# VH-VL binders against Uncharacterized protein YLR179C: the designs that were tried, part 34

Target 1, 201 residues: Uncharacterized protein YLR179C, of Saccharomyces cerevisiae (q06252)
Amino acid sequence: MSSAIVAKLNKEDIIKDTVKDLAFEILGELSVSYVDSDDIKLGNPMPMEATQAAPTIKFTPFDKSQLSAEDKLALLMTDPDAPSRTEHKWSEVCHYIITDIPVEYGPGGDIAISGKGVVRNNYIGPGPPKNSGYHRYVFFLCKQPKGADSSTFTKVENIISWGYGTPGAGAYDYIKENNLQLVGANYYMVENTTVDFNYDM
Short names: E, the ipSAE of ESMFold2; O, the ipSAE of OpenDDE; V2, 0.75 times the mean of E and O plus 0.25 times the DockQ between their complexes.

## First folded at step 22 (VH-VL; framework fv_temelimab)

Design u4 (from n1 with heavy chain G106P; at its last look DockQ between E and O 0.68; V2 from the best seeds 0.00; counts 0 for: pae O 3.2 > 2)
Fold by ESMFold2, look of step 22:
Structure u4 (fold): chain C 201 residues (1-201), chain A 120 residues (1-120), chain B 106 residues (1-106)
Amino acid sequence: as target 1 above (201 residues)
Amino acid sequence: QVQLVQSGAEVKKPGSSVKVSCKASGYTFTSYYMHWVRQAPGQGLEWIGAINPDSGNTAYNQKFQGRATITADKSTSTAYMELSSLRSEDTAVYYCAKDFYGLERPFDYWGQGTLVTVSS
Amino acid sequence: QIQLTQSPSSLSASVGDRVTITCSASSSVRYMYWYQQKPGKAPKAWIYYAYNRASGVPSRFSGSGSGTDYTLTISSLQPEDFATYYCQQYHRYPLTFGGGTKVEIK
C-alpha cells in the first residue's frame, strides 16, 4: 500500500526535493478534498480557484495499531516549486501548518486532520505565478515526539523558504528541527490559468 | 535587487495630461502585475489600476476609468501611467508597486514615487 | 467595493508601549496586508497574508485576524516605528486601503 505512494512521490521527485534523506514509513492514506471536487489522487491537476479555501483533510491508517491514543499529529503543506519548477529562489513556500492533532477515529476508521489541533500557520491557497507552469503542492502528515511541548516548535514567520533565509529550505528543515516523523503524504498540481483582473470566472 | 525607479516630478496645468514611468529591474517583468497607487498631500493611499505586462490587460478603479491609461513596454521592462484632464485634486505622489505570489497578491516592492503638481 | 476602516486614525505613545492598530473590512476578506510609510518616503511592505512579516521587519511587529477584523501589533514601540500604517485588501477589485494610522512618539 505504502509502496505505491512512495513510488509516485519518487517519480515526481518529491522525495528528492522535499523529503531528502529523512527516514520515513507511510502508515496510511492522507485524503485531501475541496468543495465540489474529487479527492486528491497523488499528483492530479487542480483548478486554482477550487483550492483557495482550506481543504478537508483526513488520515486513514493501514493498521490502527500503528498510532496510539497518546500520539499527536502535525500537518505541513509546502510548495517546493517557487517561483517555478526550474527556479527555486522562493522555495519552499509554506502554505499550512497544524500541530497537536489528536488521534481520534471517526466511523470510517479515519482521523480528522483539518478542523483539529492548533493552526500554527493559516492556510494560504495555491497561487503560482502566471507562466510558471505547474507547481507541486505537497502535504505531509507527521507524528510528533511523545511528550513534546509543541509551543517550542519552530515558528514560521515568513512563508518564503519557511523563514529559514536559505533558498530551498522548508519542510525538511522543519521536520528535522522538531523531531517529527513523516507518516503520510499527498500532493496535487496547480498552474495559474486565471483571466487577468476578471478571475471571478 | 528588485528595483522600481520612477520618472521625476512634474508640474502640469489643469486640463493637461501626465505620463509617469516605472522602470523595473531584478525580476522577470512579465510574471507579475504592476499597480499604480496615488497619495494626495496629507491623505491616504488610493489604488488607480494595474496591468499584466505580458498580456497588456488592465484593470482600473472606476474613479479613474476613462482618464487613466496604464501601459507596459516589455522590451524596456517599463510600466507607464497616463492621467488626462488633470485638475487640482490630482496633485499627488504617484507610486508604482509590484505584486507577488498568490491569487490575492501582496505588493512586495514600491517605486520611490513621482510628485505630480497640478497648478492653476 | 470593500471598505477598510482603520482605528485609531492616530495615536501617541511612549517608547516601550504596546501599540494595537485595527482594520475592519465591510465584508469578509481572505487576507489582510499591511504597509509602513515614513514621512516623505514610499510605503514598505510590512505584513502580508495577515501574519507574515516581510523581510527585515522586526519581530516586535505581528499581524493577526480573519474575516472582517484584523490587527497589527507592536509589542514594544521603538523610536524608529513612528510612521503611518495602512491595511490593504486584494480580495476583490478595486483594491482598497484603510485610511491609515499615524503612530507618533510622545
Scores: ipSAE 0.522, ipTM 0.808, lowest interface PAE 1.7, mean pLDDT 89
Fold by OpenDDE, look of step 22:
Structure u4 (fold): chain C 201 residues (1-201), chain A 120 residues (1-120), chain B 106 residues (1-106)
Amino acid sequence: as target 1 above (201 residues)
Amino acid sequence: QVQLVQSGAEVKKPGSSVKVSCKASGYTFTSYYMHWVRQAPGQGLEWIGAINPDSGNTAYNQKFQGRATITADKSTSTAYMELSSLRSEDTAVYYCAKDFYGLERPFDYWGQGTLVTVSS
Amino acid sequence: QIQLTQSPSSLSASVGDRVTITCSASSSVRYMYWYQQKPGKAPKAWIYYAYNRASGVPSRFSGSGSGTDYTLTISSLQPEDFATYYCQQYHRYPLTFGGGTKVEIK
């Protein structure tokens, strides 16, 4: 399952365009769902209008022994395709950061991600430019260093290139700077083609 | 680099019409909505409407509905705002503003503004 | 339409002062934006999505808030910061701006 996820991410060039040569091991399935929509499966297209509210996210480890109750998790959401797949002057765009997510297993063996922890960067729904093609919206779940104080983590105060000032910068830099361990991933795609104006956003 | 260059100042009589242009460059014109905002002398900002240059679809502030017409010419990457039945209270600097990224995004680039003076 | 009320309408401050501007919405908005405008110039995007600084915006500027209440803060006012600041909502059409807050030199 881990290899399958990684293979899918590689096929979509997500690893190349985001976490790059970062060493990681996928430890489970990161489930993402929006209201009135089916669960996101790696790479499925989503209507832009269906993704404007923060999603429900959960994580199901392949092996519960890999995460202890003392561990804390961090969730990242990024868009490497800003303003498009061929023009990355704004890449990556930071769409969501949550830290200090406790490892608490539900009855089904999953860990609730959304609604937990400390929101560092509020959710920003996809908003790709018109006719810019599909954008990949990628979720990364990371394990925080033991005993780490997330308040000392890098502050992303500019969502463009996650504030690093270099096109293409984002998740990789954040993960590295804060010594996070990537353990889960999911993504979907959105293009701006169906909705021009929404008078009730 | 992104540039929005607007047409020059206009002096109009009440009841007449004015059409302001905004030529865009430095980005894909059809990929971003173009907004029009005005500012009366010494006053705040007021949103007039917007256009999707690709489709030609528009959205208007109801205050200007029927009086403002926003258009776009893809071939010249130029947006237009026409305001009819001009009144003295329409005296203002009119700005075009490019949408940023997409839906629910701020205006990242603005034209230099066009002063429209309506006086008898 | 969503009305945005800024407070104060104007203020006088000195270089080095902490300045706080508030924007209150008549109803909850998902995203709030801030613009800086200097006399005779077009507004400049300043804060994205309530708390994100636009490119080139100094770190002394910060945005915060949610729901109906938003704030723009200048931790230490600099000479180039004297301007008028506007909040703007992109939550619902018609798009609306606050009345503006003019930051003047004392």
Scores: ipSAE 0.151, ipTM 0.701, lowest interface PAE 3.2, mean pLDDT 91
ESMFold2 (binder alone), look of step 22: mean pLDDT 92; pTM 0.941

Design u5 (from n3 with heavy chain F100Y; at its last look DockQ between E and O 0.23; V2 from the best seeds 0.00; counts 0 for: pae O 7.5 > 2)
Fold by OpenDDE, look of step 22:
Structure u5 (fold): chain C 201 residues (1-201), chain A 120 residues (1-120), chain B 106 residues (1-106)
Amino acid sequence: as target 1 above (201 residues)
Amino acid sequence: QVQLVQSGAEVKKPGSSVKVSCKASGYTFTSYYMHWVRQAPGQGLEWIGAINPDSGNTAYNQKFQGRATITADKSTSTAYMELSSLRSEDTAVYYCAKDYYGIDRGFDYWGQGTLVTVSS
Amino acid sequence: QIQLTQSPSSLSASVGDRVTITCSASSSVRYMYWYQQKPGKAPKAWIYYAYNRASGVPSRFSGSGSGTDYTLTISSLQPEDFATYYCQQYHRYPLTFGGGTKVEIK
């Protein structure tokens, strides 16, 4: 299951364009769902209008022993395709950051991600430029370092390149700087073609 | 570089119409919406409407619905705003403004403005 | 329509001062922008998407906020910063602007 997820991410160049050469192990399935929509499957297209409210996110470890109750998780959402797949002057765009998510298993064996922890960066729904092609909107779930004070984590005050000032910068830098361990991922795609999401013209 | 060049100042009588032009250059005219914003003397900014130059689709501030007409000529990369049934309170500087879709830069370029004076 | 209320309407400040301008929306907006306008000139894009400085905008300017509350901050006011600043929302039609905040020299 882990290998399958990684394979899909690689196929879509997500690893290359975001977390790059970071060492990571996918420890479970990161479920992302929007209201009135089916659960996100790796790479499925979504209507832009369906993704403007913060999604429900859950994580189901393949092995519960890999996460302890003392662990804290961080969720990242990023767009490496800004303003497009071929033009990355804004890449990556930060769309969501939550830290200090407790590891609490639900009855179904999943960990609630959304609605938990501390929102560091509010959710921003996809908003790709018109006719800029599909954008990959990627979710990364990370394990925080033991005993870490998330208040000292990098502050992303500028969503463009996550404030690092370098095109292509984002999740990789944030993960590295804050010693996060990538343990889950999901993504979907959105394009803005026939309808402008800002104004319906 | 992006330029929006508007037509010159207009003096109109109440009840008449005015048509302001905005010639765009330095970018793909059909790739971005063109907005019209006005500013009465000493007042703030008011959005009139916008057009998708590619499709011709328009959106209007309801305040101006039926009185403002926004058009675009792709062949000349020119947008137009016509305001009919002019009133004294329509006296303002009218601006065209280009937007940027999606991860939006807002109105990233503006015309120099066109003063429209409505007086008897 | 979404009403944007800027505060203050005007302020007097000195060079070097920290200046804070707020924009309050009548409902939650996701897409907020700021413009700088000097007398007799067209507005200029200043902050886009709440947090991002437009091209040429000095680093002393910063934007922040979410939901209904947004802020433009000048960390150290410079002579060229005296102008009127407008917030604007792209969230819903009709597009609307704040009433503006005139930053005047004390």
Scores: ipSAE 0.015, ipTM 0.556, lowest interface PAE 7.5, mean pLDDT 91
Fold by ESMFold2, look of step 22:
Structure u5 (fold): chain C 201 residues (1-201), chain A 120 residues (1-120), chain B 106 residues (1-106)
Amino acid sequence: as target 1 above (201 residues)
Amino acid sequence: QVQLVQSGAEVKKPGSSVKVSCKASGYTFTSYYMHWVRQAPGQGLEWIGAINPDSGNTAYNQKFQGRATITADKSTSTAYMELSSLRSEDTAVYYCAKDYYGIDRGFDYWGQGTLVTVSS
Amino acid sequence: QIQLTQSPSSLSASVGDRVTITCSASSSVRYMYWYQQKPGKAPKAWIYYAYNRASGVPSRFSGSGSGTDYTLTISSLQPEDFATYYCQQYHRYPLTFGGGTKVEIK
C-alpha cells in the first residue's frame, strides 16, 4: 500500500512541491474524515463548506513493529498552492499542527491522531481565493525524534509561508528544522464555490 | 507587494455626492472582495459594503442602502464607492480594505483613507 | 446583525502591565479578528482566526476565545502598544466591529 500512496503523491506533485529532497517511507494509512462524508481518498475534491470544522484523523500502520510505545507523532496540514497552483507567493499556508501524539492503539488497530497530543496551531479550514482553482490540502504525519524536547519545536506565528518569511517555505522546513520523520500522508482538493455575500459559516 | 491607494481628500456640501477610488496592486484583484469602511472623527469603524470585483455583485450595510454605490473596474484594478445625499454626519475618513486570503478571513490590507468633509 | 461589545472602551496602563481587552458577540462566530489603529493612520491587521498574529506582531500579543467571548491580551505593555484596538466579526453580513478600546499611558 506504500507504493500506491507514493505513486499518487508523485502524480500530483505532492512530493516534488512539499516533501522535496526529504528521505521518507510511508508506514501506514492516514485517515481523514469530516462530518457527513466518507474518508478522504488521496486527492479527491471536497466541498469547501464540508471542511470548515476540524476533521477526525487516524493512522493505521502497515506493521505495528515500526512504531514503539515511546514514539510521539506530529500532524501537519499545509496548502502549497497559495494563492493558486501556478502562483506560490503566499505558499505554504499552515492549517494545523499537533505534536506529542502518543502511539496508542484503539480497538480497530488505529491510532487516534485528532483529539490527542498538543495542538500547536488550531485548525483553520480551507478558504482558497475565488478564481484560484483547486488547492491541495496536504496532511503529513511524522514521527518525532526519540527523547526530543517538543518545547524547542519551531513556533509557527504566521500562517503565510509558515512564518519563515520566504515564499514557498512551509512543512518541509518545519520537518527539517525539528528533525521529524515523515511516515504518513494524505490530501484532498478544494476550490472556492461560494455564492457572493451569501456564504454563512 | 499589496497596496491600496485611495483618491485625495474632498470637501462637499450637504445634499451632494462623493466618489472615492481605491487602486489595488500586488495581487489578483478579482479573487478577493473589496470592502469599504468609514470612521467619523473620534469614532469607531463602520462597514459600508463590499463588492466582488469579478462578478460586480455587491452587499451593503442597510444604513447605506439607497445612498451608497460600490463599483469596480477590472481593467484598472480600481474599486469605487459613491455616497449620495450627503449629510454633515457623513464627515469621516473612508477606507477600502481587502479580504485576507479569501472569504471569511478578515482584512489584511487597508487603503490610506480618504477624508470626506461635509459642511455648509 | 451580530453586535460586538468591547470592554473597556478605554483604559490607562503602565509600561509592563498585563492588559486584557474583551469582545462579546451577540451570537456565536467562528473566528474573531483584531486590528490596531494609531492616531491618523489606517487600521492594521493584528490577530487573525482568533489566535494567529499577523506578520510583525510581537509575541506579547495573544488572542483567545470562542463562540461569543473573545479576548486580546498584551502580556507586558510596551510604549509602542498605546493605540486603539478593534475586534471584528466576518461570520455573517453585515460585517461589524466592536466599538474600540483605547489603550493610553498611565
Scores: ipSAE 0.469, ipTM 0.769, lowest interface PAE 1.7, mean pLDDT 89
ESMFold2 (binder alone), look of step 22: mean pLDDT 92; pTM 0.946

Design u6 (from n1 with light chain Y51S; at its last look DockQ between E and O 0.62; V2 from the best seeds 0.00; counts 0 for: pae O 2.8 > 2)
Fold by OpenDDE, look of step 22:
Structure u6 (fold): chain C 201 residues (1-201), chain A 120 residues (1-120), chain B 106 residues (1-106)
Amino acid sequence: as target 1 above (201 residues)
Amino acid sequence: QVQLVQSGAEVKKPGSSVKVSCKASGYTFTSYYMHWVRQAPGQGLEWIGAINPDSGNTAYNQKFQGRATITADKSTSTAYMELSSLRSEDTAVYYCAKDFYGLERGFDYWGQGTLVTVSS
Amino acid sequence: QIQLTQSPSSLSASVGDRVTITCSASSSVRYMYWYQQKPGKAPKAWIYYASNRASGVPSRFSGSGSGTDYTLTISSLQPEDFATYYCQQYHRYPLTFGGGTKVEIK
């Protein structure tokens, strides 16, 4: 299952464009669901309209022994395709950051991600330029360093390139800079080819 | 670099029409909505409407519905705002503004503004 | 339409002062933006999505808020910060702006 997830990420060049050479191990399934939509399935296309409210996110470890109650998690959401897959002057765009998510198992064996922790960057729904093709919207779940104080983590105060000022900068820099361990991932695709003015956003 | 260059100042009589242009460059014109915003002297900002330059579809502030017409020419990357039945209260600086990121998000670039003066 | 009320409409401050501007929406908005405008000039993008600085915006500027209440803060006012600031909602059409807050030299 882990290898399958990684293979899918590689196929879509997500590792190349975001995580890059970071060492990581996928420890479970990161479920992402929007209201009135099916769960995200590693790259399925989503209507842009369906992704404007913050999703429900949960994590199901393959082995519960890999995450203890003392661990804290961080969730990242990024768009490496800004303004497009071929033009990355704004890449990556930061869409969501939550830190200090507690490891609390539900009755089903999953860990609630959304609604927990400290929201560092509010959710921003996808909004790719029209006719810019599909954009990958990638979720990364990370394990925080033991005893870490997330208040000392890098502050992303400009969503463009996550404030690093370099095209292509984003999740890799944030993960590395804050010594996070990538343990989960999911993503979906959105293009802005059919949506025009939305009077009820 | 992104540039929005607007046409020059206009002086009009009440009841007449004015058409302001906004030539865009430095980005894919058809990929972002173009908005029009005006500002009366010493006053705040007022949204007039917007256009999808690709489809030509428009959205208007109801206040201007039927009186404002926003168009776009893809071949010249130019947006236009025409306001008819001009009144003295239409005296204002009119701005074009580009959507940020792509989908109905804040304006990242503005034209330099076009002063339209309506007087008898 | 969604009405945005800024407070104060104007304020006088000195270099080095902490300045706080508020924007209250008549209903909850998902996306709030701020613009800076100087006399005789077009507005400039300043804050995106309530809390994100636009390119070139100094770190002394910060935005916060959610729902109906948003704030723009200048931690230490500098000479170049004297201007009028506008909030704007992009939640629902018609798009609307706050009345503006003029930050003047004391």
Scores: ipSAE 0.543, ipTM 0.847, lowest interface PAE 1.3, mean pLDDT 94
Fold by ESMFold2, look of step 22:
Structure u6 (fold): chain C 201 residues (1-201), chain A 120 residues (1-120), chain B 106 residues (1-106)
Amino acid sequence: as target 1 above (201 residues)
Amino acid sequence: QVQLVQSGAEVKKPGSSVKVSCKASGYTFTSYYMHWVRQAPGQGLEWIGAINPDSGNTAYNQKFQGRATITADKSTSTAYMELSSLRSEDTAVYYCAKDFYGLERGFDYWGQGTLVTVSS
Amino acid sequence: QIQLTQSPSSLSASVGDRVTITCSASSSVRYMYWYQQKPGKAPKAWIYYASNRASGVPSRFSGSGSGTDYTLTISSLQPEDFATYYCQQYHRYPLTFGGGTKVEIK
């Protein structure tokens, strides 16, 4: 069930550029939606103005038995294309981190991701530089190690390169050093087409 | 390394004009707004206005009543702020400041400041 | 325009003290930004997006808040933290700053 999602992510270089050589299996659909929009459709362009408030995020496992009630989930959002798709000196930019998300099913059979858990890094909406082209904004859902104390997870105190100090560092390094298991992904694309100085957020 | 280097101090008489320059290096000049901020002696910070160096579009604090003119020269990566009809209350240090990455963002780098003294 | 009211305007504290500076906006803003300025020098970026430290800022500094009420906290004041701190909103033009908080060593 996950092979089509993984194939799309590989074809568009999301895995190569952001998760790199991590072994993983997508266990469900990660849905991301903004006010006045439906789910993000794997790689679709989004108007920058529509993405400035934190989105609604839900996860629907293909098979509920792949997650236990004792599991905790983490959500990551990253931009690997800073300052542009061809220049990476600020990559990756950290846009959102939520940890300790409980595995609790709503009436629709999905797990609420947004509005649950502990926000480690507040949502920062996409803000690519003018004339930098489309940036990919990538969401990863991870399973935390059983019994892990999330207060020991890496603190991301600078959004540039997730504070690691090395261009290109980001979600991969965070997932690796905190022993997270990648189980869901989605992304969209944004470019900056806003009118100068009339931008109001 | 990002650097903003401003022109030197100026002493001006009331009614005259001053033009302060800000030469940028270490980043793509046309990709970020450039802002101008002033600070009167012993006082706080006051935003004057900004320019998009790529488009030439500007925004101004209404307080300056068209007295401020902000321009940019892409070929030299230099922004300018001209303040006309100077008054003694315009005595201040004038700073240029670069936007940070992203929208609705603060200033990540500041120029060293240019003291403009308006005295008869 | 959005007015920022910063408190206190000045404070005096000992090395090791916890220092808290507040910034209240006249209407809701999405983020607050903070700058440190030492006498005779340009301001430096300090906190951006309400809670993210700029490069090189010591971990004893933290920012928090949302809506109209924001804080800058120094968990254990050090001698090099003597400076004036300004909050700034970038939610609406014209951009505005708080009046500043001067932190002095007792």
Scores: ipSAE 0.509, ipTM 0.812, lowest interface PAE 1.8, mean pLDDT 89
ESMFold2 (binder alone), look of step 22: mean pLDDT 92; pTM 0.944
ESMFold2, look of step 23: ipSAE 0.503; ipTM 0.801
ESMFold2 (binder alone), look of step 23: mean pLDDT 91; pTM 0.942
OpenDDE, look of step 23: ipSAE 0.214; ipTM 0.727

## First folded at step 23 (VH-VL; framework fv_temelimab)

Design v1 (from n1 with light chain L95W; at its last look DockQ between E and O 0.74; V2 from the best seeds 0.00; counts 0 for: loop humanness VL .289 < .304, pae E 2.7 > 2)
Fold by OpenDDE, look of step 23:
Structure v1 (fold): chain C 201 residues (1-201), chain A 120 residues (1-120), chain B 106 residues (1-106)
Amino acid sequence: as target 1 above (201 residues)
Amino acid sequence: QVQLVQSGAEVKKPGSSVKVSCKASGYTFTSYYMHWVRQAPGQGLEWIGAINPDSGNTAYNQKFQGRATITADKSTSTAYMELSSLRSEDTAVYYCAKDFYGLERGFDYWGQGTLVTVSS
Amino acid sequence: QIQLTQSPSSLSASVGDRVTITCSASSSVRYMYWYQQKPGKAPKAWIYYAYNRASGVPSRFSGSGSGTDYTLTISSLQPEDFATYYCQQYHRYPWTFGGGTKVEIK
């Protein structure tokens, strides 16, 4: 399952466009779901209007021994297609950051991600420019360094290029700077073709 | 770089109409909504309406419904705002403003403004 | 429509002062924007999506808040910061602005 996830990410150029040459091992399944929608499944298209509220996210390790109760997790959400797949002058765009997520298993054997930890960057729903094609909205789950104080993590105060000022900068830089370990990933796609005006969204 | 260049100042009589233009450059004109906002002297900002330059669809503040007409010319990347039945309280600086990146929310760039003076 | 109430409407401060501007919405909004405007000039995008600094905005500026209450903070006021600041919501039609907060030199 790990290899399958990585293969899909590679096929969609997500690794190339985000975490690049970062060494990582997928340790489980990162489940992402929106209200009244099916779970996200590695690249399925989603209506923009269905993704405006923060999703429910959970993580199911392939092997529970890979995470300890003392571990903390961080969730990242990024859009490398800014303003489009072919023009990345604003890439990546930061859409969500949560840190200090505790490793607590639910009755089903999954770890609740959403609703836990400290929200560092509030959720911003997809809203790609009109006629910019599909955008990949990628979730990365990371393990924080042991004993790390997430309050000292890089502060993303400009979602464009995650504040690094360099097109293409984002998740890779954040992960590296804060010594995070990528352990899970998922993504979906959204294009802006149906909504004329985003009132009440 | 993104630029929004508006037409020059206008002096109008009550009851007449004014049409202000906004030429956009430095970005894909049809990919972002264009908004119009005005500001009376010494007052705050007031949203008039917006247009999807691609489809031509528009949205208006009800306050201006039927009196404001927003149009766009894709071939010239120019948006227009026409306000009819002008009255003295319409005296204001009128701005065009581009939708912010990625979410069609807020404004990231503004025109330089066009002063419209309505007086007898 | 969603009413945005800024507080204060004006304030006098000195260079180096901490300045806090609030924007209260009549109902919950997901996205609040802030603009800076100087006399005779068009507004400039300043804070977007509540806490993100627009390009070129100094780090002394910060935005926070959620729901109905949002805040723009200047940690240490500088001479170039004297201006009027407006909040704006794009949550519900029609789009609306706060009344503005004029930051004046004491």
Scores: ipSAE 0.557, ipTM 0.849, lowest interface PAE 1.5, mean pLDDT 93
Fold by ESMFold2, look of step 23:
Structure v1 (fold): chain C 201 residues (1-201), chain A 120 residues (1-120), chain B 106 residues (1-106)
Amino acid sequence: as target 1 above (201 residues)
Amino acid sequence: QVQLVQSGAEVKKPGSSVKVSCKASGYTFTSYYMHWVRQAPGQGLEWIGAINPDSGNTAYNQKFQGRATITADKSTSTAYMELSSLRSEDTAVYYCAKDFYGLERGFDYWGQGTLVTVSS
Amino acid sequence: QIQLTQSPSSLSASVGDRVTITCSASSSVRYMYWYQQKPGKAPKAWIYYAYNRASGVPSRFSGSGSGTDYTLTISSLQPEDFATYYCQQYHRYPWTFGGGTKVEIK
């Protein structure tokens, strides 16, 4: 189960571009859903207009014993392709950060991610530059260090390069700096083909 | 480095037209909307309209509909704003501004401004 | 169109003061932006998406808010911060600006 997700991430250069040398083990299925669209299926294209409101995000562990009731989770969303897949001078763009998500199971054995925890950075929907091709929008679910004081986590105060000031900096640096453990991933692709000037109707 | 360079100041009579240019450099011109904003002396900012330089599609503040014409030349990376039937109330500094991320998500770079003075 | 009301329209403050500027929208907006303008100069992008500082903006500036009510705060005013600040909504065109808040030397 884990190996299939890792293989797909590798094939699409997600690991090379965003995970790099982090040690990780995928512990479950990260579900991302938007109204009026099918669930994200690990790299599918999505219409830009369908992704502008915050999605419903859930996590279903393969084995519940790998998460305890005392664990807290963090969700990260990033675009490594700013302004495009071939130019990364504004990468990575931070689109969402939620921390302190409790491990609480619903009837289906899933953990609600969206709508829980503390929103550190509000959701910003995909907005790739026009005619820049498809951008990857990557979600990472992490386990926070046991007993961590989340008030000390890095404050991301600019979406460009996650505020680190170095082109290409982003989720990797945040995960490493705050000692987060990557346990789930998903992504989709968006290109900008929306009809001009009626986007927010 | 992103730069927007506008044409020089203009003095116009009422009833005439003015065309202001904005030459862009340092980014992919066709990937971002270009906006026009004006500021009368001592006053606030007022959005005039915008263009998608790739498609040529435009949108206008209804206040300027029928008087403002925004165009773009992809080959020179230059946007233009023409305002017709000028009145003294049109005296202002006119700015071009680049949108952020290619959508209408704020303006990250502005031109230096072009003073247009309308007087008899 | 969405009207933005900034308050106050002007204020006088001393170096070191905390300054708070508000922007109220006539209906809920998804994104609010802030610009700084000094006399004789073009506006500069200052805050994106309610809280994100543009590159080079000092950390003493912060933005907050959602829905209809947004705030720009300067934690310890510096001499270079005396300027006019404008909010701008990103929900529905026409893209409208607040009337501005002049921050003046006391």
Scores: ipSAE 0.467, ipTM 0.767, lowest interface PAE 2.7, mean pLDDT 88
ESMFold2 (binder alone), look of step 23: mean pLDDT 91; pTM 0.927

